# Ledger of designs, part 1: VH-VL binders against p61151

Scores and structures below are computed, not measured.

Target 1, 198 residues: p61151
Amino acid sequence: MKKFARFIGIDDGYFVRNVHKKTKLIGAITKHTILDGVLSREITIDGDDVSEKIIDMIKNSNHYYQIRGIILYGITFAGFNIADVELIYKNLGLPIIIVMERPPKDIFYKAIEKYKPNGIELIKKAGPIYKTKTPFGYTYYQVYGIDKDTASNIINNLAIVSKIPEPARVAHMIARGVTKGDSSKPRAGGDSNPGPAG
Unless a header shows other numbers, all headers, positions and changes below count from the first letter of the chain; antibody chains aren't numbered by Kabat.
F, E and O stand for the ipSAE by ESMFold2-Fast, ESMFold2 and OpenDDE, each averaged over both directions (binder to target, target to binder). V2 = 0.75 x the mean of E and O + 0.25 x the DockQ between their complexes.
Where letters were taken out, [cut] stands.

## First folded at step 1 (VH-VL; framework fv_relatlimab)

Design rl01
Fold by ESMFold2-Fast, scan of step 1:
Structure rl01 (fold): chain C 198 residues (1-198), chain A 122 residues (1-122), chain B 107 residues (1-107)
Amino acid sequence: as target 1 above (198 residues)
Amino acid sequence: QVQLQQWGAGLLKPSETLSLTCAVYGGSFSGYYWNWIRQPPGKGLEWIGEIYHSGSTNSNPSLKSRVTLSLDTSKNQFSLKLRSVTAADTAVYYCARGDYDFWSGTPYFDYWGQGTLVTVSS
Amino acid sequence: EIVLTQSPATLSLSPGERATLSCRASQSVSSYLAWYQQKPGQAPRLLIYDASNRATGIPARFSGSGSGTDFTLTISSLEPEDFAVYYCQQRSNWPYTFGQGTNLEIK
């Protein structure tokens, strides 16, 4: 992959289930690691609309023609709103890499089985969880429309301040900042910017 | 239920290319690894390689330079090509479905094809 | 690669007896070990996955145990149809590897 290639990182904003019905979906477009654009939509908490909103956000953007791939910060958004990577790939023609700081626990899959009838099938479409070693620790990832070794190279090329590649890291910060009012708070139990020693 | 049916040429000469195809019936093609495993006469099992419905592949390092895996999602079929065969490639070849662990991405093989005996002789 | 060593190479028993088959790994495979049964002229059949989980349709007399490097397949009371070759397989590290097999034969 070229160093100046553009990627879009995607993450969801902050929400509280009994207070909010929707939260923001943020796309952060980077030219290598430098932020070049921001896209925004709203998605339904525990809804089924994230795939369509990702497609709409990217396809109707003036950035679409320059984007070389999609990096999702996890496969679930706004609770149990689950991305259909096959649908996204078929509509956009862009490879998808799903990144996470750690693999999901069994309790996560049990919750999806209980609350989303077809959720496990959507996660299975994204394939197995791989890991790649970055200077900042192991990044766990899934791929669709691209081989795992190429995805590993992309992750390592874009992981410059944390183990999460910059498009996804920046999308996460913007999404949390504009919905919660402060992007400095990491995910529960997470360390999105661990530094050299941790 | 889920059934794998395989076919391909069974008699080859040294230096030729082995070509086998496996068709999947009665279940989803998506969400699984599709594998090739072989067994030389009187010996144990050797994993050849895997392909995911996205086209992602892994193959045994001992065979990697000679192995090509492909799939046809419109027909729910996947194929093995093994080039430059020798007498050492004589074996029963099986296709198999791998269900996978979400943590490691490594499968166990729950459904198998009937097997194809491939003989390489001059 | 991870080497799986099965013992004994051949086990001779009578119907009704308990069979115990061992599989040892050259390094830890956690619980990512499967057992297969193969009869002459047939494809292998999955018996046990993730060390102790019985596959769909497999009789309760089959059980698996162990973790790390030392694994056991137990058949509590042998039926005539159980005399076959048994293979262990690890999926903890790539490439996936199989043991050399244990031949369970009738006495």
Scores: ipSAE 0.005, ipTM 0.497, lowest interface PAE 11.5, mean pLDDT 85

Design rl02
Fold by ESMFold2-Fast, scan of step 1:
Structure rl02 (fold): chain C 198 residues (1-198), chain A 121 residues (1-121), chain B 107 residues (1-107)
Amino acid sequence: as target 1 above (198 residues)
Amino acid sequence: QVQLQQWGAGLLKPSETLSLTCAVYGGSFSGYYWNWIRQPPGKGLEWIGEIYHSGSTNSNPSLKSRVTLSLDTSKNQFSLKLRSVTAADTAVYYCARGEYSSGWDDYFDYWGQGTLVTVSS
Amino acid sequence: EIVLTQSPATLSLSPGERATLSCRASQSVSSYLAWYQQKPGQAPRLLIYDASNRATGIPARFSGSGSGTDFTLTISSLEPEDFAVYYCQQRSNWPYTFGQGTNLEIK
């Protein structure tokens, strides 16, 4: 990928179970690290619509023709709404990198087995978890439609403020800001994304 | 204007391998999943599997152990092999294009003419 | 797998009448439901995709509605060529599944 290639980072907004039915899904498009566009949709808390909403958001955007890849902040959104990376890749033809602050623990997979049994199949499609060392620490990641070494280079090229690549970091800030009202506060974890990136 | 034309063996004995091929005319082969769907006599439709131009495949779990899907991008053709056939595999077999809109997966907008496959001892 | 149940199994009507065909899913398929028409000896023909969008070349008398688990195909005024078997299909989850069909027959 070239240094000035466009990537879209994707994350979900703040929500509270039993209070909210839906939350925001934000796509932040960057040219390298410079914000170039913002896309939004709504997704269902613990629903099954995030893959469709990602596809719809990107495919029907004027930015689609310039986007070179997708960076997902975790594989789970709005609770246990799980991205199908194979379906997303099939529909958009764009490589996918899933980034995480830490690898998921066994209890994460057990929770999915209990509350979203069909979700285990979706997670398996994302393949093995790799790690890459940035100036800010280890970023854990999975790949679909791109090799792990190219993805490692993309992550390092885009990790300029934190170990999370800029498209995904900006998507997180915007998603939280428009749903919680303050994007400057650190991510609390578990509020908007209980998965590996939450 | 897309057309699918299919061909292959129509009469098989139990334990043999079914082989069908579908050719795509008038449209791009890339960017679509190409599907096989069957219909036993007097019954409804059953999805068999799909293949993408990259070679990626998905197949119905009920048939996965017996299904092999392949493609020839130079000829815009894709093929189904179904091994160890039994009388239960008697059906009309269709090839079909998986079209997508804003959504999770495919609906089938173009179909081949169908091939009747009879498995009898 | 998601089970689609179509009703009625057989619907007997005359040309000019309105036909209403139902498809119910065992779990939510959102709007990811398609309808097909199949005439004897022919391949299925796509009528409606994403619950309510008419496929290219499909007459305006065909319409689809519904979301979640309850879907309807409506033919506002039947033409002789409309007497056929109709199938619904969900594309929400793999494997793709079809309903058992509704046979629309002439009285």
Scores: ipSAE 0.005, ipTM 0.438, lowest interface PAE 17.4, mean pLDDT 85

Design rl03
Fold by ESMFold2-Fast, scan of step 1:
Structure rl03 (fold): chain C 198 residues (1-198), chain A 123 residues (1-123), chain B 107 residues (1-107)
Amino acid sequence: as target 1 above (198 residues)
Amino acid sequence: QVQLQQWGAGLLKPSETLSLTCAVYGGSFSGYYWNWIRQPPGKGLEWIGEIYHSGSTNSNPSLKSRVTLSLDTSKNQFSLKLRSVTAADTAVYYCARDLEYTYGDYETYFDYWGQGTLVTVSS
Amino acid sequence: EIVLTQSPATLSLSPGERATLSCRASQSVSSYLAWYQQKPGQAPRLLIYDASNRATGIPARFSGSGSGTDFTLTISSLEPEDFAVYYCQQRSNWPYTFGQGTNLEIK
């Protein structure tokens, strides 16, 4: 991987079900690990619009021509708004890496089957879940349009502060900051975030 | 059924090199991380290091440059060398496999263990 | 490195009683924590992984709970074979670390 390659990390903002209808979608463009640009859109909580919003956000950016890949912080956004990695890849021509702090549990798949019947097929499109060891622990990931070993290399090159690669980590911080007013993590022993538990 | 069998070492003098080997039977050697973990008498467990079948290794920083991990894919064996031993290295040494998870991935929890080898370092 | 502290050091109970064992991490390990059982002269046996999932072949009386820094292993009704040393382990951060152990002994 080239040291100056640009990646866009994507994550969603803070929201409360039954209070909010939409939340922010943030794209953070990094040149290696240095922030180079920020893009934003709004997505519908438990909606079906995240794939179209990702495509629109990137395709209409003046930075599109410089971006080498997409790093998604999970495959679900704003609740059960699920990214269609095949549709995103087909429209943008950019490889996709989905990163997770842990693999999904059975209860997650059961919830998707019940509330988003087509969601299981979207998750299947992202393929198997792999893991790669960073100095900060294991990062779990899926790939589309790129091989798993190249993706592992990219993750490790971009995981400089935590096990989450910088484009995705920065997108998460910005998304939380602009929607919640504070990008800080919940304090140990307490959950101050009202809404669906992570 | 997966079984790990280990051998080597035993009694060592200070400054010598500890050498242990672990053989894997009844399961795939390829695709897993293979680990060494030790336990001093009457104390808890300490992770030493791991090796992937490709030869990539990681070791506990506290053992700084004393650890060498190697593997022999033709024999489904992996080995630990710990140089410049002292009395503090007296322990039961275990080899172990990473837990296999969903989609054929693995997590650094240990589902199969060798029988253990007591290594005593004394003058 | 992350330090795991187990309490109590020794827990004395009778068969049929409930055992509750604690593991506290010096910083958050999310859910990346496992529990092992070790009997004298034997290698450790994996009981629980990712805080709450039972490993293959582990009886239903064993359960794990917790996240972040505070974790619990519960044995709902002790059997004679459950008296052993129990260790917690984290895989959240490099290097992987274990607790010092809790000795579950017959009263």
Scores: ipSAE 0.000, ipTM 0.482, lowest interface PAE 14.7, mean pLDDT 85

Design rl04
Fold by ESMFold2-Fast, scan of step 1:
Parts: C-alpha cells; structure tokens; sequence
Structure rl04 (fold): chain C 198 residues (1-198), chain A 122 residues (1-122), chain B 107 residues (1-107)
C-alpha cells in the first residue's frame, strides 16, 4: 500500500563512444527512499531520443498514476542526448528536478555548442542552477514545473546516504551495474562515463 | 483567502453520469492535491479520489472503474465524473484541498467546498 | 483498507464538561490521523492534523493525542458551538478512510 510520496529518478548506463551505439536508461521509483520499482529503456549515444524514451517509459508504466515527480541525474544522457524538460512536463504533467554533484564547467557548454547546437535551447528551458546544502554537501539543481524552495525540500528529504536524492542515486547504481557490470566508482586507470556534470 | 465553490447536476436517474465542478479562488491551484469526498444522508464520509495540478490521479479502489477526475488549469477548476450511478450514489459531494505532506505523499483536507446534494432516483 | 472505529457513537454532555472522543485504527497509521468537526448542513472543518497539531484558528480547548492505532480528541471545556459530529481520518495509506463519526449532543 502506498505510504510515502513516489518519485522516479532517471540516469543512463555506461558506454564507450565509437564502441557502443546505445546504452540503458533506468528509472528507479521510490516510496520516499525505499525502492518500489525499476523501469528500463535504451537510448542512443549522442542522440535525440531521451525525452521521448522518458515519456514512453513512464506513461506506459502501471507506476505512472503513483509518481509525483521526476528527478533527473543531470540534463544530458548518453553523452549529448539532452532532455527537453518542457516536452516531458507537457506529456506527463509531473514536476522535474535536475540534480548535479557539481555545477557544469564552461567547457561543458562549449562542447554542447560544438557537438549539439540545438541542445543549448533545451538547457535554457531548464532555467538557472540553484544549490542546496544537505548533510552530505551541496547539491546543485534546476527545476521545471515546481518552485526552487519546494525542490530544495524534496532533495533534502531524499538525500539520506549522499547529496544525490535517493531515486536518482539508485537509478545511477542500477544503470552502471547492468551496463558496466559494477556500480562502484572506477578504479585507478579505469574509465568512467562523462556523468551528469559534464 | 482560499475559497472552493462547486456546482453541477443535483438530480439524476440510475445509469446516468454524475458531473460536478469545483473552482478555486484566492489561492494557488498548483502544488496541491484536489479531492472529492462524499457523504450519503445520515452517514459518514467516503473519499472518492484526488488529482494533482499535473493531472496525476488516485481514486478509491471501490469507485475507480466509474471515476474520472480532470482539471482545467486555465480556469483553476477540477471536475468529477461518476458513471453508471445508482441510488447508492445519493450523497452530498464535497470538493476539498489536500494539504500535501512531502514525506508521506498524502493529504489531510484544509479547505472544503459548500457541498452539492446529488439525488439518484427513478 | 484501514478501518477507523470511533467510540462512543453518541456522547451526551453539558456545556462546561470535558469531552473525550476515541478513534481506533485496524492497523498502525503512525501519527497520520486528522480530526474534523461537522455541523448540520455544513462541510467538515479541519481541527487537528498529524494526531496533535491544531489547525489554524482552532481554539486551544481542542487537543489531539495518540499514535499507532489509538487516538483521542479532547475538548477541555465544552462550548455550545462544540455540539456537532466529529470524524477521524487517516492519511497513512490509500484509500484515505474516515471513521463513522461520534455525535456529540447536548444533555
């Protein structure tokens, strides 16, 4: 029986450019901080399909009616596959919070201008970057369809083992585990995917 | 000051569809769950369902197959349709604002509409 | 669903007396229990939320207590306007459910 608010955290799997064409997109649904469901799709590396895949994944799920908001682990997926938060909101009617461990660097925006010029408008739709202090440090975030103070409260209520709220943290772990074979951090000399901070 | 005002058809025949609308004045429509609750004459309260400003809904399982909840954000209104009514659906119907608790994802009801008496008779 | 049982069904008291109304849940609702007052011909009015928090504008004579399965609404000294039907409501699980009501009537 539903006891707590449900949120879906979304992240992408491990990939290597020039080796893979696609990677996994994982949605982790939590009741507060307790995992209640997992959804999966595939997305194209540096493609344009992540928004449609998020919509399809959630809308065709029996969990849709219970979900109260979406937490994206960054706005870019599988490289430069960029979420259109306006399109997602229009189709699902759910508020979106984009969370990041660190604010994007100038080099991130320059890379998007070079490799994905249409992506700049998608990033602008997500609005300004805010920060909130959790017991685990600062979480950086953007909002769509919800005010920044409510989003800050949601982040703090769901940040129980790290500064990344639990739905997004769990989605990250599952996505890495099923695509890389290990959800832990890379070893010295190992590769890591770009991640949500760019 | 938040005020809920409701209206709709009060007299129905069995098998017809009940349609009620509630308008929200004096406060924000977004960020709250909007609810329908009914009370048969001389009896207690029964929760019907809730809708969030995004359009996501939950309904009482006993009524879910007959209940449709909708909203019109341009007018700050939300509506109930209850299909295939019978005499058992005779009740005063209330709209209400759910105070959302972010941890529990659940509501208590802090503002109520005036109520609409719905009578189902042949 | 969670069943809420209120007792007594009818409570007959005089103004100035203390009223104690009970609500028992069929399974734990933690502290997620609210109390409402309803007068004839009117919508319910929120009195207490989350077991013990008084809603805005509600007089200090109203208080709530309890957790888990056993809850109490207390009115320390009854005023004439307090004679009404009182309902408890749980928000711990869907569907939300209400008790059958306690009718507080004048003796």
Amino acid sequence: as target 1 above (198 residues)
Amino acid sequence: QVQLQQWGAGLLKPSETLSLTCAVYGGSFSGYYWNWIRQPPGKGLEWIGEIYHSGSTNSNPSLKSRVTLSLDTSKNQFSLKLRSVTAADTAVYYCARGRYDILTGSSYFDYWGQGTLVTVSS
Amino acid sequence: EIVLTQSPATLSLSPGERATLSCRASQSVSSYLAWYQQKPGQAPRLLIYDASNRATGIPARFSGSGSGTDFTLTISSLEPEDFAVYYCQQRSNWPYTFGQGTNLEIK
Scores: ipSAE 0.000, ipTM 0.460, lowest interface PAE 16.6, mean pLDDT 85

Design rl05
Fold by ESMFold2-Fast, scan of step 1:
Structure rl05 (fold): chain C 198 residues (1-198), chain A 121 residues (1-121), chain B 107 residues (1-107)
Amino acid sequence: as target 1 above (198 residues)
Amino acid sequence: QVQLQQWGAGLLKPSETLSLTCAVYGGSFSGYYWNWIRQPPGKGLEWIGEIYHSGSTNSNPSLKSRVTLSLDTSKNQFSLKLRSVTAADTAVYYCAREDYGSGSYEWFDPWGQGTLVTVSS
Amino acid sequence: EIVLTQSPATLSLSPGERATLSCRASQSVSSYLAWYQQKPGQAPRLLIYDASNRATGIPARFSGSGSGTDFTLTISSLEPEDFAVYYCQQRSNWPYTFGQGTNLEIK
């Protein structure tokens, strides 16, 4: 990877079910590993709008022409609001890498089947789960519009303080900080995001 | 207490396809990589490949395009097919779980009992 | 692929003695090395993972050390049941590879 290539990492904010209807969606744009921009939208808790919001956020930004790819911190947002990677790719023309700390367990798939009929089809669009070894451990990932080996190289070039590549790690910190008021505390208490990592 | 049980045809002729199945009991099938490893008589261990419950695979390049790994999630089973066998494929074949903790540390435990596959003319 | 070289090929010792087994990698595997024990007719048994961590149920006499390219498995005082073949394995890169084994035999 080129030293100054830009990527956008995407993650969702803190929320409490039955209290909040929406949470923040944060896009963190990095030039290599250095933060270069932040984008935000709102998404519906357990809704179906995250794909449209990702597209709107990126396409209407002054950064669109500079972005080389999208790194999603998981495929589910604000609960069971699932990204449609095919729709996102067709609208933006940008490759997508979905990163995870660990592969999803059976409870995750059972929850999707229960609460989001056809949600498994959206997850299947992202294809198989691969893994790549970083200095900080294995990062699990899926790809759309890019080959797995190129994605592995991108992940390793951007994993400088943790196994999660910087655009996604920074998006996570900002999203939690602006919605919860403190990005330093590990997820606890009222965090209702049922991502694949518990 | 997760246990792996494996079965398949043990005696083959050259050019035939090896087919082995491994069943997972007493634990979750999802969230793990499932592996095949073989050991020729009197020799060391050779990793064949791995499959995740989503169907993602990685395999040993030394086995070229001869390896096919598959899953049956409804039965908690995974299978190995190795085509165009020769006498060099004679080995004990093992299935194994690739276990990882919260730190993403991975190792092979448990293992199946092993299946001796003999390829002879 | 990463080649693991184990030495010695055969180690002849008596019960009560200390065993030291070596595994050398052709390139750095960081700490991503495991040790297995195998007895005739049995599947391998995990002893040590991530260079130095004992697997569940493994006696304290077994210890692992090393990082990068040089790794050691130590058995501080041999018991009769410890005479077996030992394999090292790296999980740093695909394909995963094993050493050729060290046969620990009774003198």
Scores: ipSAE 0.006, ipTM 0.455, lowest interface PAE 13.6, mean pLDDT 84

Design rl06
Fold by ESMFold2-Fast, scan of step 1:
Structure rl06 (fold): chain C 198 residues (1-198), chain A 124 residues (1-124), chain B 107 residues (1-107)
Amino acid sequence: as target 1 above (198 residues)
Amino acid sequence: QVQLQQWGAGLLKPSETLSLTCAVYGGSFSGYYWNWIRQPPGKGLEWIGEIYHSGSTNSNPSLKSRVTLSLDTSKNQFSLKLRSVTAADTAVYYCARVDTYEYGSGTYEYFDYWGQGTLVTVSS
Amino acid sequence: EIVLTQSPATLSLSPGERATLSCRASQSVSSYLAWYQQKPGQAPRLLIYDASNRATGIPARFSGSGSGTDFTLTISSLEPEDFAVYYCQQRSNWPYTFGQGTNLEIK
């Protein structure tokens, strides 16, 4: 029964360009929808190290042997630090699902082309964008090392509070909470000011 | 490419309601905040408010009680109504687009496309 | 609301010179600051966003720097078409606010 299969959701923390050099990378491991573990690393803002850090974080974890797949909250981290799904898959042997609330716009691709010349090729490695209807609306997704129908089933089985599957949603909340001091989304979106000192 | 065209009444008397409309051509209406910004003669810019294609709105607290923002998604148009105008509301009014892309760690962008502006004069 | 103060109010320079325009925020806006150019009879044009990023189509002579409360727009070598009013804008806090403008005029 794959009802109890473990997945790791991955997202990045809060940062401010020209103030911070690095931000947190959080992996949230869930057994179905129940949090079972948290992993952390640091990644470079607009750097090229997120793939290596994902691999290092999972491979050196005591949880590695029980993880059945990776759910990335988007393909870009800490700005334009882009995940290489082929490299991650070759090193870990785990299927990858990239989830998004909305598909990327042309402005996003133009920014990648300008600031990360090879970034478009990294995004192309993730293949076409699919969508699946959850009780909370459409989740957009890409797959590597797994078929789109199996990924759709995984997303729907894990989308219990929002259209973003729980491993990725929890990773996002933890990443924002430990870096910003508040897990809530900023009003204007994207980067935000640090909260008051606790 | 993307073009914003605006129109509405240019001359008003105190206590009347200002009504302006902005139409979006050459681009998608969905996925953006649509904004109104004004500029009194010889002064700087003041943000009035924003509306998302879903109908969700935010307005400048200094103007909130007088501002109504609306959409017509079938025509890709959005409108501003500002009630109870005074001479202090005399300004050039602009409509403008703010892009939002939220794919993982989403960001909001700045006012990237603007309408041509409409001079609104409030005088007795 | 966050108040943005631009200085100088007027800057008089000649083509070929370097222009430095300042914007100071009443409280930290991190890097969430943009610069706009406005020519007479025209709508503003986005130049720089998130303190230091040039908008699409903006010439390399325009650059932005700063963080927190102190920001600078630099034009490395003025062209005749650069004489205009420049506004800074923050998106750190709602409502969005603009500075009062710096008028860059030909000497």
Scores: ipSAE 0.006, ipTM 0.455, lowest interface PAE 10.2, mean pLDDT 84

Design rl07
Fold by ESMFold2-Fast, scan of step 1:
Structure rl07 (fold): chain C 198 residues (1-198), chain A 121 residues (1-121), chain B 107 residues (1-107)
Amino acid sequence: as target 1 above (198 residues)
Amino acid sequence: QVQLQQWGAGLLKPSETLSLTCAVYGGSFSGYYWNWIRQPPGKGLEWIGEIYHSGSTNSNPSLKSRVTLSLDTSKNQFSLKLRSVTAADTAVYYCARGSDYVWGSYEFDYWGQGTLVTVSS
Amino acid sequence: EIVLTQSPATLSLSPGERATLSCRASQSVSSYLAWYQQKPGQAPRLLIYDASNRATGIPARFSGSGSGTDFTLTISSLEPEDFAVYYCQQRSNWPYTFGQGTNLEIK
């Protein structure tokens, strides 16, 4: 892997259903593992706008032409707002890696089937779930526009302080900090359901 | 405990449309991909396509222009239509359940009995 | 598409012997490889998934091994009912593909 390659990690901010209608979407651009830029948009809780917001955020950035790939912290954002990796790939031409701390359980897919028509098709576009062993444990992942073995190498090259690759880990910390006011643990009031990371 | 039973026309002439149906008994129709796979005489297996209970489909690129997959969720049935058949489409056709894409378990764990389809003039 | 090549095309053995069947992929499928058994007039039966995991109800004499591009199905001591055609299948990439089969026949 090139040490100077840039990646953008993407995650959503803190929110409480019935209190908030929207939350932040954060993109953290790293040059290898070093933070080089931060992008932000707003997305709708349980909405359908995350794919368009990811495209808009990256495409209108001065960083776009230097970014080599996208790392999503899960495929669901702000609840059931599900990323369309095919749409994102076609619009940006950038490979996508979806990373998860743990594999989704059956209850996750049942919730998608019940509450989000066509949600399973969006998840299906990301293909099967793979795993790779890092020094910090197993990272679970899906790929679009890149082969699984290359993605495994990227994950391991970028997993320097936790099993989550730095672009995604930093995006998570920033998203929590700017929406909750504190990026430190524990995650008080956080809700990881209905996804493996949310 | 899950059983798949299939039926449809077995004898076709070139240019006709093949139509096969598969019914699922003894298990949930939801949460699974339902597949069609064929086997020409003396050859290996060829995946045709899959359909999810929502109606979403994927087909083998080699057959995509001729394949239509459909569901009847009220009857727990799914169907294959293959249009413009030729002698090359002569095969035993199977319906099958795809296991689960969680953990990458995309193998086929339950199969229908098979239907021999012969295309000849 | 990923091409799976099985060898040998035909394997002639006697009951009680060890059978070793090979499957080679044209590119890496990691561990995402399954094995099926097919008897005349029947649909295939899943034996092994994810390279080495036995499916429910499959006897312990069946085992799978390998990763990447080179996979093996082993039957430690053949029973009369094991003489059948065996297929490998990959689920690493769309479209799913199968090998051409190995016919395990009585010597």
Scores: ipSAE 0.005, ipTM 0.459, lowest interface PAE 12.4, mean pLDDT 84

Design rl08
Fold by ESMFold2-Fast, scan of step 1:
Structure rl08 (fold): chain C 198 residues (1-198), chain A 120 residues (1-120), chain B 107 residues (1-107)
Amino acid sequence: as target 1 above (198 residues)
Amino acid sequence: QVQLQQWGAGLLKPSETLSLTCAVYGGSFSGYYWNWIRQPPGKGLEWIGEIYHSGSTNSNPSLKSRVTLSLDTSKNQFSLKLRSVTAADTAVYYCARDSYGDYPLEFDYWGQGTLVTVSS
Amino acid sequence: EIVLTQSPATLSLSPGERATLSCRASQSVSSYLAWYQQKPGQAPRLLIYDASNRATGIPARFSGSGSGTDFTLTISSLEPEDFAVYYCQQRSNWPYTFGQGTNLEIK
């Protein structure tokens, strides 16, 4: 709400299944829309470690005290490595907003049910998908530890270049730039994990 | 090869409901978003909405209150209903496949188009 | 919504010449920009996706370039069959939007 409130956006790096075992997890801390810090960890492709890595990355940071909320670019990372928003919230005490450019494909939920034993339960913890209209189009989002209207306001306050709020957009750019060598990337599906459309 | 064939009423009066159907041949219906796009005479293209094989839909906010999208997976068909039409809804209507999430990431197959004229 | 502005509205050229068509977005669409060709009485045909990739079956004379807000479609040497209306489309943000078109006509 405050002009200089800090948020951390989180996204994963580029990877190819059957080639890579791990990829980068990037946290981009913004003071409002201005980049103030960058954190990194590694996460396991299709693993179960992203929640613990998010907690470790933030909790051991000199930025932790000043961060007011977490913005996740989708709920899945490095394929089917699914964020447990309840666990993250309980450990950090920070509200979580999950942002997506489009709602996930139905086939994504079927893949989670088949290949990740606890995956659907983790996704259910994030609650229903809402949408908010920005100057740049509709942003789809879920909330944990914060009401949907406050989250809508935060998204709109931080959506200055695209419909994706700046902390998450910057995290995405850094993650792709560091791991792929190019900060822009089309959304490719093929036979691999279709993921959330966020 | 994939082919989309569409049909429906071409002549309507103001306040009536437009109803169009699109059938998919030669390819998988599952795993894709199926779209409706229109083109008023002499103007550009306008996206109407999309439906996934699960029944999940997204629609253009400017049309959302009037748009109903449905599908019949047993026949590989999807349909558009646009209620309360006006002269502004006069256009050629196209169905199209969206390869979102897969390369080439665009509307790669289109139906032949249906001219819908709304006049009194 | 993102507005796409195409220029010129009409481009008059002769076969054998190079055509350069512009598409500008009201905000960054990164590389999520496609080009379509439409002939009278036909559905649009995909030419270019992700700003610079040719769709299957599209001749090598067609090329796309650009990123962010400024995009160009180039036809290196016009064939008679290339005279048509061309549309750009963004898929960066919902709703999907198209430009108003450039009419490529014989001089």
Scores: ipSAE 0.000, ipTM 0.428, lowest interface PAE 15.6, mean pLDDT 84

